VHH binders against Rho GTPase-activating protein gacQ (gacQ). Designs and how they scored, part 4

Target 1, 189 residues: Rho GTPase-activating protein gacQ (gacQ), of Dictyostelium discoideum (Social amoeba) (q54sl6r67to255)
Amino acid sequence: GSLPFLFEEELPTILVQTIDYLQLFGLQTPGIFRENGSLASIQSYRSLYDNDKPVNFPPHEAHVVASLLKAYLRELKVPLCTFEHYDMFIACESIADEKVKVELLKKVIAHLPPFNRKVMKYIFSFLQKVVENSNVNKMTPDALSIVFLPTILRPQANTDLEILQFTVEDSKSTKTLMSSILLNYDEIF
Below, E stands for the ipSAE of ESMFold2; O stands for the ipSAE of OpenDDE; V2 stands for 0.75 times the mean of E and O plus 0.25 times the DockQ between their complexes.

## First folded at step 1 (VHH)

Design h05 (framework vhh_8ghr_2; at its last look DockQ between E and O 0.29; V2 from the best seeds 0.00; counts 0 for: pae E 10.1 > 2, grease 25.6 > 24.2, SAP .681 > .668)
Fold by ESMFold2-Fast, scan of step 1:
Structure h05 (fold): chain B 189 residues (1-189), chain A 126 residues (1-126)
Amino acid sequence: as target 1 above (189 residues)
Amino acid sequence: EVQLVESGGGLVQPGGSLRLSCAASGFNIEDSYAIGWVRRAPGKGEELVARIYPYSGSTSYADSVKGRFTISADISKNTAYLQMNSLRVEDTAVYYCARGPDYFYEDSWGYTFDYWGQGTLVTVSS
């Protein structure tokens, strides 16, 4: 599952179906994206998508569906933000001036492959709705930087240990990226 | 600043019980993403045995301890607990209290905790 690089390519079915479900049933779920769903259920749904079988999510599966979305994004051969742009995204965190930071984020995102930008725009539109319901679901932009951002932004690594080491270290230092992107969504996308 | 201080470990006979405590300081436990108990035994990797999200009260357990261990949190005391019942020799390990998000994936690296306690030794032996 790498993403196609065509401007008019349709959004992946798994992305559309999981986000549609979560907008209807997941926005009021405490700890959405933070709390894990059943691994067996996640693997079962993934198998259906991998074999092009129809998928229908029953009620009360918000944590499973959210975990499935995160698993899908994490398992992409090249992360949504790409390996090539990783250092630039991390560099944005260190910019003290919010206006300069947003301009740099806008440029980095504009330089992504067109289909990656389209997918990211779609996902971040949904994440704004998650944050709008943070009084109930407890997911703030900072929380999403910790639990969601690593699924789309990770460095190129040769071993699982290196991935873990880099994810832990960089997760501590990227706490404001999600907030900057979500607050400036219209300027960036 | 952020610290997790563990207590309650020790030597216990098979079938016995222990209660581990994890006192948090430098942050409010209700604001934490997850509090987990991770154990490490000689010759084994790390195993997440129990996790709680203090803000929601939601809990999860490894199959190896399900029905025997209970994780809880007292927000007013800023403390998490692991009640361990029906202990077995195989439960012998250093138990760590940890804070952070829980990224459970199919891959072996699937969790991320950002702060850890010092560990407390639990020995189950006659």
Scores: ipSAE 0.013, ipTM 0.410, lowest interface PAE 7.3, mean pLDDT 81
Fold by OpenDDE, look of step 2:
Structure h05 (fold): chain B 189 residues (1-189), chain A 126 residues (1-126)
Amino acid sequence: as target 1 above (189 residues)
Amino acid sequence: EVQLVESGGGLVQPGGSLRLSCAASGFNIEDSYAIGWVRRAPGKGEELVARIYPYSGSTSYADSVKGRFTISADISKNTAYLQMNSLRVEDTAVYYCARGPDYFYEDSWGYTFDYWGQGTLVTVSS
């Protein structure tokens, strides 16, 4: 389902636990968010969360947990950055002046549902740490734009299958958005 | 603009060899999660033939091509390759280069790619 609109809501347990785990075991993992984990494991964990059962991640499952996080975000009925705001984010990509781009991003993000903005702020705080360790994990902002950003920013599809099989439009690159947001985190959030 | 452009396809005899190239632009292949070669044979569905993680060089192959095909990547040229040896008639297909794969959920586990090349035809015939 989609994220709630109430700002006072607590962060989803799956987000908190996966990110906590990845902060401990994922930051130094080469290819984090690139290599897929076991589908069976991902589905098993998802089932546990869906049924409010306790989840404990064992060591050395960074790829599984990272994949679980991506899967959760991608499978939201409405993406974190919402279908409504998709075009505005894409418009930001086309802005050459970084200051202007950042100002617009700030505005766009400010107009997200309060809970979505809260979750986004939480996730991007973590992603800053991922990038700080890019010398080891190889996850630069550009890499994150390719392998992570599509999980939270996508156009509305005609079918549920298309949502899961998302293909980025040729005319709509998002190469610089991740970098712009991460480098201006404090200003934007 | 992100683009993948395949080249190197053609007509070969059984037992022959071909080397396909996939030139990427608009992104660095090293920044992607993977580059894959997917083929479509006439009257058949898509088959993921080979996959490489450019950042590490890790490779994976379909059972149908193991020992015969080799996928590689040159980061400096932003290009991926598929060396095809000991070609068989059943290898005849349009070969596509794609960025990915990432998994998706359906009735069964599948892969998705976010960008594809135009494809290059490989025909293996006597």
Scores: ipSAE 0.385, ipTM 0.715, lowest interface PAE 1.5, mean pLDDT 89
Fold by ESMFold2, look of step 2:
Structure h05 (fold): chain B 189 residues (1-189), chain A 126 residues (1-126)
Amino acid sequence: as target 1 above (189 residues)
Amino acid sequence: EVQLVESGGGLVQPGGSLRLSCAASGFNIEDSYAIGWVRRAPGKGEELVARIYPYSGSTSYADSVKGRFTISADISKNTAYLQMNSLRVEDTAVYYCARGPDYFYEDSWGYTFDYWGQGTLVTVSS
């Protein structure tokens, strides 16, 4: 017997291409990730990616590209943070001591499937650059938490009873969880 | 704790004016995406009356109030306002101030407002 080959799993093309674009054209865009791009444009690009066709983003489409990235993450059948870890992430938010909260967040993220953690690290590294430019783009960690967290963290709801329960629990969920991750990126990742 | 507190409601005659205030605490309105005024009238559902993006000053209005109502924000006071002029009986409603995130696909309304005030009653009658 031969040893198996080890291969690095590549980041999804849509993720790399949208983030590369936004690093060039989106960091200074007011309201990036908060304001929507054209739905027609988003759907057109989505169709190209779904059919493995080449995608080329023209300049000055930062809102469309940001919307496309969020749509990609939101529409994953299993969210980036996974259904299994949802309660763990929510539990981190109830911790008042920020140092303890960050230590638990580090552990929860380390328990994600390795590919999910790799994708999170990549996305949050980019989102740090968005926050670093918040004096121009107006996207603070709290603002990003409001608009971005729902794209990566959601409960699994398979029945009407579960939907009702999660609606109540979502009303108690924090809007600052991403702020803790972003402000403590180097410690967590 | 994020809080929105409305004030300025009351009884006015048709043709009159009122100014509603929405005092925000627990966040800076410049850092929020949108501040909206939503009204609930008897026998009708909720209507988004006006919306402002405080960081840019961009505004939008329902057709029913366009030209009569003006939304504004004072970042230094962390407060949004709805100036209501030329009031009509059909403007009678409870008016809620709300904070909204982003309109992802224009029709994703369920995620536009994550915090709501308790409402202030506006009654327009003779």
Scores: ipSAE 0.005, ipTM 0.233, lowest interface PAE 10.1, mean pLDDT 80
ESMFold2 (binder alone), look of step 2: mean pLDDT 81; pTM 0.825

Design h06 (framework vhh_8ghr_2)
Fold by ESMFold2-Fast, scan of step 1:
Structure h06 (fold): chain B 189 residues (1-189), chain A 127 residues (1-127)
Amino acid sequence: as target 1 above (189 residues)
Amino acid sequence: EVQLVESGGGLVQPGGSLRLSCAASGFTFSEYSAIGWVRRAPGKGEELVARISGSGDSTSYADSVKGRFTISADISKNTAYLQMNSLRVEDTAVYYCARDLESYWGYDYFSDAMDYWGQGTLVTVSS
């Protein structure tokens, strides 16, 4: 799918329902976003959303719901961070001065389309709660940079091989981006 | 601490030349960073006159200065230069050096993406 371009549009139903579920049942789940849920279950829920059918997540499906959220974000035609701003996000990793890095991240995020900023603010507010529970769920900002960041930040590529090469290479160099954004959430958003 | 320091301004006659320097500290020029020269004349808004990528490989100029001004960078000295030739009375302004965000994907928000500015140096073109 595609995200709306106007800030006043409501958040996508799948985004709201998955995050609402994960805030209730996922924050204490070890390896949330790192461990995959059942592919069959994920595809079943995707089919329900695609056909505008009601979705009800049963208890103890946190890995499935987290995987569904990641799949939704990964399958957007233009990633949440956009293709246009990809190089700026990657360049932020190279800034040695944390204060300068945060100011640069704030400016890059401010230049995203209004609805992308709205979605990102909503998602990162939730991810901050995940990190606050890392003593139980074991998901640190660095861990989220490895497993979650690639769903929203990827370069424009013409082949699957190019996508894979960019993902592997950039994952190694963007380890601290999630940490910088989450720890400075109130300054950036 | 990021700092940009300009030098080289002064009084010059029409048709003369000046070279402005911008010394950067607290960051290193890179392929993902650019340096711009912006001027402000009395009673006028800001005008971006020249830009150079941090790698030094790409330059751009305002139509008002194209062919007369040349921007360059010495990456090893972390210093950018603006060579101003065939100066006109209307080039009279305070000239600022600014760090700019740059992207391979054509980041089109140049003036809003500048994050650090120098103190400015005055250039006066008059008899």
Scores: ipSAE 0.000, ipTM 0.111, lowest interface PAE 18.8, mean pLDDT 78

Design h07 (framework vhh_8ghr_2)
Fold by ESMFold2-Fast, scan of step 1:
Structure h07 (fold): chain B 189 residues (1-189), chain A 126 residues (1-126)
Amino acid sequence: as target 1 above (189 residues)
Amino acid sequence: EVQLVESGGGLVQPGGSLRLSCAASGFTFSYSDAIGWVRRAPGKGEELVARIYSSGGSTSYADSVKGRFTISADISKNTAYLQMNSLRVEDTAVYYCATGEYDSLFYWESGGFDYWGQGTLVTVSS
């Protein structure tokens, strides 16, 4: 899949339905986004969305729904944060002055395509609620930087080896990025 | 007012190494600034070979030089460097130091920078 470039477009159904479910039933699930859901269930739901069929998530499927959301974001042809802005997001990680870092993050995010910015605002609002329940679900901003951030922020690469190399090289550089965006959500968005 | 002065270019044999330096005057590298090295070879267009943000947070390289070139900056000396290893004949070019405000987002393709040096020639031949 691909995200629309026009701001007036509605949020994707899969994004809205997965996040709505997780806000109601997933926030107190230990290891949410870290633990895998059933691959067969994930593929079944993916098939329903691909064929524009109605989807109703049954109770106690938080890991499946979280895995479906991650798979959707990871499989976008252009990641949510875009390829063009990758280096800028990584550069923000190393800025020691918090005020400078936040101003730079605000500018980078403001320069994303309008629809990408709309989606990112929606997702990070939800991730704040996940972090607010970290005493139960164990998902801190640092944990989300490991398991969730790679679904939306990745470099442009043509081979699996290039993707792996870039992931290894940048893995330590993005840990505070989630914290900075979540803590400064109202300033940035 | 802003001036960038490159040095360290010269003639080197294939497989050799060179270190280019870029000294800045009229301004100080800040956390919001990006520093790049752009080359222009005879018969070829401009290529952004390496970029670093002054905070030391991120470096990026053109595919043609990955694993061979390393960009760095010494903020206390207000100087940027390009370490070039395993040089090839196709690396022959005039190398320019360039910098700009991070507020003006620079993309890989555009190589858009506000300030440029005069260039230093690197020749790789036997």
Scores: ipSAE 0.000, ipTM 0.125, lowest interface PAE 18.9, mean pLDDT 77

Design l01 (framework vhh_7aqx_2)
Fold by ESMFold2-Fast, scan of step 1:
Structure l01 (fold): chain B 189 residues (1-189), chain A 129 residues (1-129)
Amino acid sequence: as target 1 above (189 residues)
Amino acid sequence: QVQLQESGGGLVQAGGSLRLSCTTSGRTFSSYAFSWFRQAPGEEREFVGAISWSGGSTDYADSVKGRFTISRDNAKNTFYLQMNSLKTEDTAVYYCAADTGSYYDFLSGEYTPSEYDYWGQGTQVTVSS
């Protein structure tokens, strides 16, 4: 699934249901977003959403639900951060002064389509709760920069090889973006 | 600080098997994810397989999937690569690596060598026809 058009007012059902589940059952799960859930289970749930069938997540499927959320975000035709703003997000990583970096991040995020900003605000509010439980789940802001950020921030590429190349090279230069956004959430959003 | 030491390499005929071991010195073995990489002469280092810090997830390169199995033994501070149905193309120096973070390349479904914090010195595996 792609995100709805600009005038849609409601968050996507898959986004709300996965995050609601993870807030109740996933925050204490070691390696949440780092450990993969069953690919067969992820594809099964994706098929249910694609065919507008009801979805109920049973207990003890936190890794499957987290993987489903990541897969949904990764498969958007245009990533949540957009292709247009990719270079600006990458440029933010090179800024040594945290105040200047946060000011630029705030401006870049403010320029995103309103619906993308709404979705990002919702997701990062949830990710703050993940980080608050990092003593148990072991997911720090840096860890989320490595395993989660690529699902929402990727460059425009014509082939899978180009996507892989950009992911490998740019992951080295985006390590602190998640930390900067999460720690400055109230200023940015 | 963690130090990694490989063992178990050697010469084997095509179709045979070997088990590589990587023993770690360090107090936080259970906090690390571990991977195996290999490098053939004149070629780039490539990913072979990975095991998460919990042991609940494993990943493999397509070229070795179904033939190689990675496992860990926290009580022995050791992790392993069981190599079955070996091919001459598997000839390489095998390196073990540890990630003190939680790196996972979601787009490729695997770990990249450039992101690892600690590396072993390598052990030679030679597969003869």
Scores: ipSAE 0.000, ipTM 0.190, lowest interface PAE 13.2, mean pLDDT 78

Design l02 (framework vhh_brivekimig_d4; at its last look DockQ between E and O 0.01; V2 from the best seeds 0.00; counts 0 for: pae E 16.1 > 2, unsure alone 58.7 < 65, grease 27.9 > 24.2, SAP .708 > .668, placed apart)
Fold by OpenDDE, look of step 2:
Structure l02 (fold): chain B 189 residues (1-189), chain A 130 residues (1-130)
Amino acid sequence: as target 1 above (189 residues)
Amino acid sequence: EVQLVESGGGVVQPGGSLRLSCAASGFTFSSYAMSWVRQAPGKGPEWVSSISGSGGSTLYADSVKGRFTISRDNSKNTLYLQMNSLRPEDTALYYCAKDQGSYEYYDIWTGYSEPYFDYSSQGTLVTVSS
């Protein structure tokens, strides 16, 4: 149910509540998803969700809640964009023709598990709102490629070192994916 | 200068209703989320409810969920709190609060600085008693 490593038929409560909260405060928050919230606060909320306890986010914790959302996605046993599709997403990045790139992205996303696709559609709908407010929050599609995309798209790693290498190297390899997906949201989803 | 002026408080019996208002000035009202915060005698401040700038999203503390409704009229620069089914434990000074909306520029290596609400107004007293 509330465990971050499980996908159910319904959208996880943590996703719905964090995104609902961020729609109040996150959209106009400079540096949202870039600034780290209090680790203690994040862990506290995670514990509550893990134990199916009610959670009420107080005002002015946008960075905490954003960090909580990122942490939840990052800590899934299998990323939202599954390990088996990772190479295809990366291949899309190397395509110069935008039309071809978007067509391929559409196909790749269509082949994700149905629930993953549903969650992705839900999250990216919210991220469109984030980008619409980029003049204030500074979260352009390019910025989101750096600070958010790695939470849902990562290679399978066996060691902590491999995970660290991905953070540095693969972030450069996915520079335009977020933009391509967000700007062509209606076509892709 | 940000100015917030609460009104609508009073004495009411348990089960009764009140509607609080907050007149805002000194900032672009529709650009900021607004909140209600209350402070009971001998207790610290408690967050009650928040509403987005556009009014499209609302949040409530569990203690008031289903009983209180937050709303706003951006054309009047006014925030509202409809309080129904009032209880003695709702007795408090109620404050209108503006989201600060200003944060330090981001750095992935810097720590988080917790923002604060602007709620320096006098508040409006709500007393629920038999």
Scores: ipSAE 0.005, ipTM 0.234, lowest interface PAE 10.7, mean pLDDT 85
Fold by ESMFold2-Fast, scan of step 1:
Structure l02 (fold): chain B 189 residues (1-189), chain A 130 residues (1-130)
Amino acid sequence: as target 1 above (189 residues)
Amino acid sequence: EVQLVESGGGVVQPGGSLRLSCAASGFTFSSYAMSWVRQAPGKGPEWVSSISGSGGSTLYADSVKGRFTISRDNSKNTLYLQMNSLRPEDTALYYCAKDQGSYEYYDIWTGYSEPYFDYSSQGTLVTVSS
């Protein structure tokens, strides 16, 4: 899939339904976004969304719903953070002065397409609630940088070697970005 | 359930050679990039080498480039690390790791896990004594 280009368009149904479920039933789940849900269940729900069928998540499916959200974000043709802004997000990681880092992050995010910024604001508001419950769910901002950030921030890679380079070198260079964005959410968004 | 079992470690003199093996199961081996990661006594983990799912592309840390060769046999679900011209500073516990960050080979249904590589908890010990 793809994200809409117009700011006034509604948030994607899969995004709203998965996050609504996780806010009600997933925040106290140990390893949320780290542990995998049932593959058969994830595939079944995805099929329902792909065919515009109604989706109702039963109780005790937090890992399935979290996996579905990650899969949806990962499969966007252009990642949420976009390809054109990838280098600027990576550059933010290396900035030692937190105030300068936050200022640059604010500017990079402000330059995203308006709908992408709207989606990111919605997602990061939810991720703050995940982190607020880290004493139970064990998901810190750094843990989310490892397991969640790669679903929305990736380079444009066309060759086997480029994909391998991202995996080995670039993917581990963004460990503190999630912490900086979540801690400074009100300043950035 | 991802299982990675390393073997081939041992004690060797400086300038010697060893070949490490990693037997993988629980996933479609040929669809994932694989890596070797090492941890020397008292130090954090250091990435050593990676190979693409097809085996067509390889990357090496500067410290081992020209001395180590990573390879794989997808028909046997096995990853290898040929280590030549070994040095005392190569002494470490060596871990086989499944790529978690490759988005081409990412299993969208399983997602990522912490740390960024899935690796064996035990590893195989390589000691280079002078």
Scores: ipSAE 0.011, ipTM 0.389, lowest interface PAE 9.4, mean pLDDT 80
Fold by ESMFold2, look of step 2:
Structure l02 (fold): chain B 189 residues (1-189), chain A 130 residues (1-130)
Amino acid sequence: as target 1 above (189 residues)
Amino acid sequence: EVQLVESGGGVVQPGGSLRLSCAASGFTFSSYAMSWVRQAPGKGPEWVSSISGSGGSTLYADSVKGRFTISRDNSKNTLYLQMNSLRPEDTALYYCAKDQGSYEYYDIWTGYSEPYFDYSSQGTLVTVSS
């Protein structure tokens, strides 16, 4: 039996369009996700998405599109990994046994809201392709841990100063999470 | 390549003052936010203060707010930290760090900048003791 009112929600348009673009034009771009695109361009595209207008990215704008994806994720009212599960994700870092760490990560991710888990699965599938091209783009799991992970995993904070302080302190506390999830994708998702 | 050279550390009594300098080269200095980070012996790094590429926005850790002032001179590619009312807990190696981009870009959009630091220097030691 199935539930008569359970719907599969579509992935957000901005997420699909930015990832589609990056799979075509961004995988071999040196420093993708680490280097920033033009803020003016990012704001322009954001305005189009906020007003439900069509967006067409020209070729060779990979840094702008990557920056836009990061901005979208960072600005979600509740981060993709949620505030509720933040401490459990951080606790996984302290586990020395990789097998035990992966088992906990699988459990924490399984307890995310179903839509968040779906989006996370989609994003990490794409990030595997970024890492597969790291010889050219120079974006290893360690590099993504620094520049990408903070867009989806952040603590609840009251001030911009607290956010900055947590980011500095937490960059050491989330050093292996990205690689553990990427290397164990099939087991976790 | 990016080079950051710190100076101005020393030994000072509690309540004293020091001014740290960081000479930067190998990048367009005015395009990037800069930070001071400190590390006490045997401890991890602690963020102290940040300043936007233009110098128009500053942020401070609660532990130093009101006592420390970050500034920059973009014509001389130099970052400064004026430290007043120094306390024994301020004893640390102080490093300057380059962010990936200007806080002005991220602050306009998000009110937040994602730090990425370069510690490719020895730092400058500040010791606050009687």
Scores: ipSAE 0.000, ipTM 0.140, lowest interface PAE 16.1, mean pLDDT 78
ESMFold2 (binder alone), look of step 2: mean pLDDT 75; pTM 0.763

Design l03 (framework vhh_8dlx_2)
Fold by ESMFold2-Fast, scan of step 1:
Formats: sequence, structure tokens, C-alpha cells
Structure l03 (fold): chain B 189 residues (1-189), chain A 127 residues (1-127)
Amino acid sequence: as target 1 above (189 residues)
Amino acid sequence: EVQLVESGGGVVQPGRSLRLSCAASGFTFSDYAMHWVRQAPGKGLEWIGNIYYSGSTFYNPSLKSLVTISRDDSTNTLYLQMNSLRAEDTAIYYCARGSEPTYYDFWEGYSSPMDVWGKGTLVTVSS
């Protein structure tokens, strides 16, 4: 799939339904986003969304729903952070002065397509709630940088091997990005 | 220095079993999820499965009935048990470390930060 470029468009149904479920039932789930749900269940739900069928998530499926959200974001033809802005996001990690880093992150995010900014604002608002419950769910901002950030920030590549090579090299360069964005949410968005 | 070393590869006959090992050093092995990935000659990378720091496993459904992943945190060793080997299982097998804390999904295999890889061990299934 693709994201609309117009800010006035409604948020995608899969995004709203997965996040609504996770806010109600997932915030106190240990290892949320860190542990995989059943691949068969994820594929089943993807098929329902792809065929515009109604989706109802049963109780105690937090890992499946979290995995479905990550799969949806990962499979976007252009990642949420875009290919065009990848190098700028990576450059932010190397900035030692947190105030300068946050100001650059604010500028990079402001230059994203309006709908991408709308989606990112919605997702990061939710991820703040995940972090607020880290005493129970054990997911810190740094943990989310490792397990969630790769679904929305990836380089342009033609093969899976190229994606892997870039991910290995750049994983050292994204460790604190999630922390910086989440802790400075109100300044950035 | 952080290092992963695969071993146990070689030539095996179709229908037989083989166990691969991956020795980890230079980091706290028990804190990381570990992955097995393979590449057949002239083909792309295929994710086999992972084992979380907790011992829970997640497998590629196309391979689930044929493989078992396990770990021994006391010896810093990751294992891949393969049963009912076929010619199509001929590949270089890699172990890889997921970044801490780690998550790997078939759909995210290459975007998940697998930040350390072994050099691989060759498995040839032939008569």
C-alpha cells in the first residue's frame, strides 16, 4: 500500500483499529512490539484488510495486533519517514547537543508530506502511552528505536540484501531517535 | 570483540538430519534474540526463524515442521536442528544477533536491526 499526500484524508482504517485496540488492551502487555504474534493470524488479518472485510480483534491478541501494525507500516511502498528524508534522520543521531538535535528533527518532520506528518503524530502520541507504561510492559524509548523505528525508517534499496546491509550499518545510527522524538513530542509536533 | 561463528555444515544425504551451531562471544548472549537465515546458490536471503531472549521461538511457516531453533545461554550457543533434508535445503546458513531488545517478523526480517552476522556455514544436500 501507499499513504495519501493530502492532510485532509482520514487516517487508514488498519492504523486506527490496531492503535485503538492496543491503547485499550496492549499497554500493559510485557514485550509489546518486541515479541511476535502468530504469523498465521497476522496473515489472516492482512487478508481481511486487503479485501475490505470487517475486522474484529478478539481479547488477548495484543502481540498479533502489534505485529500487524508493524507489518502494515513496513510494507508501505514508501516508508512513513520517506526515502527522501532518510539521510537527514540518520544525521540527527550523530548530533551530541540534544537541543540542536530536536530542532533538526522538528525541521525534518515539518518537511514530510502533510499526511505522513499526520500519521506520525498519531503513532507517536500512542507510543508515548506505551512508554508511560514501561514499568509493566518493559518498552522504553530505546527499545522502541530498535523494534519499531525500522518499520517507518529505511533506505531506498532494490533488493532485500541491500536493505539488510544498510540496516546493519545504520542500526548504530538510530538508537536514540525514538527517545528524542517521544520526549520532545510537544515541541516537534 | 563481538563475534558469531557458525559450524556443523557439510555434505548430507537427502532425508537425513543435521544440527548447526553458532558460537557467540564478546557480548551478553542471554540478552539478545538470535536468528537463523539462509541463502541458496543464486537465490535471495530466506529467514528461517528466531529465538527470543526468553526462549520463545518464531518460525517461517514454510519451514516450521522441518526445523527447531534452541539456545544454551550457559555456553553462549545457538542451534538449528534440521530434519528431512532435501536438495533445496542446500544453502549457506547464517546466524545473526538481533539488537537489544529485539523483534523479528518475516515481513520485517531485513529492516529489523540484525547488527551482527556470522560468515556462514555451507550445507550441501546431495547423494
Scores: ipSAE 0.005, ipTM 0.280, lowest interface PAE 9.7, mean pLDDT 81

Design l04 (framework vhh_gocatamig_d2)
Fold by ESMFold2-Fast, scan of step 1:
Structure l04 (fold): chain B 189 residues (1-189), chain A 127 residues (1-127)
Amino acid sequence: as target 1 above (189 residues)
Amino acid sequence: EVQLVESGGGLVQPGGSLTLSCAASGFTFSSYALAWYRQAPGKKRELVAGIYSGGSTVYMDSVKGRFTISRDNAKNSVYLQMNSLRAEDTAVYYCAADESGSPLDEYFWSTGQYDYWGQGTLVTVSS
């Protein structure tokens, strides 16, 4: 996939191809990102990307492609939101005044590495379109906070047990972050 | 299609024991992490125990020393041995599987209903 040269660094091929597909075939799919497709199909596509082989998605694999996108983001060694900024994102959840919360989110996102900010802008532009079709696909900002946000926002810890405990505890308080970012996309990005 | 089928739930008295089993199909079991989650009525789903693809285990604090998770790759099954059961252990128990080999990743994938979450098995601890 080719971008119109709006970005200095190219976005990852898997990110562009999955999102392009989902914009064409996934926006009207009930439970997109909540429901998974065939694990065998997901594994097959992952293998193609791992071996730098061409990938073409047929029209009826929206759940598979959405799951592939989530797996790609989840497997990043440093999550998209970064470990460094984790506490700041979590702190934003506790802010009662929505305008103050949005101002802080804008500041936190502005401090992300430029490439991470570019990727996040691209992803959230797409997720905004998912939410605009929620009457059909049933994916609200709250639903995306539960099923999608954990793929890009997770804590750093010394042990898997610490990561697990932090993730379980913090997931209970992050449900409004997705809503705040998506509904205020133009203000934040 | 990935399928996880739980069994072994039931009514047990406080201090009793139960063994839950989860039979898996549709994926390469040995490379996956498996986890047991539970959900009490009106509560959110919580991780009880997990087992990595390599065999390492993780437990929530309230079940450490009482519960043991294990896997049998030849039988495509994961088990939860529950000892010294308490009233607070009453919940629907769900089996979950994750391709990353980490139990944490299944939590990230599935707070909703998916094919690779089992349908659940009810455990009631009551006198």
Scores: ipSAE 0.000, ipTM 0.103, lowest interface PAE 17.4, mean pLDDT 78

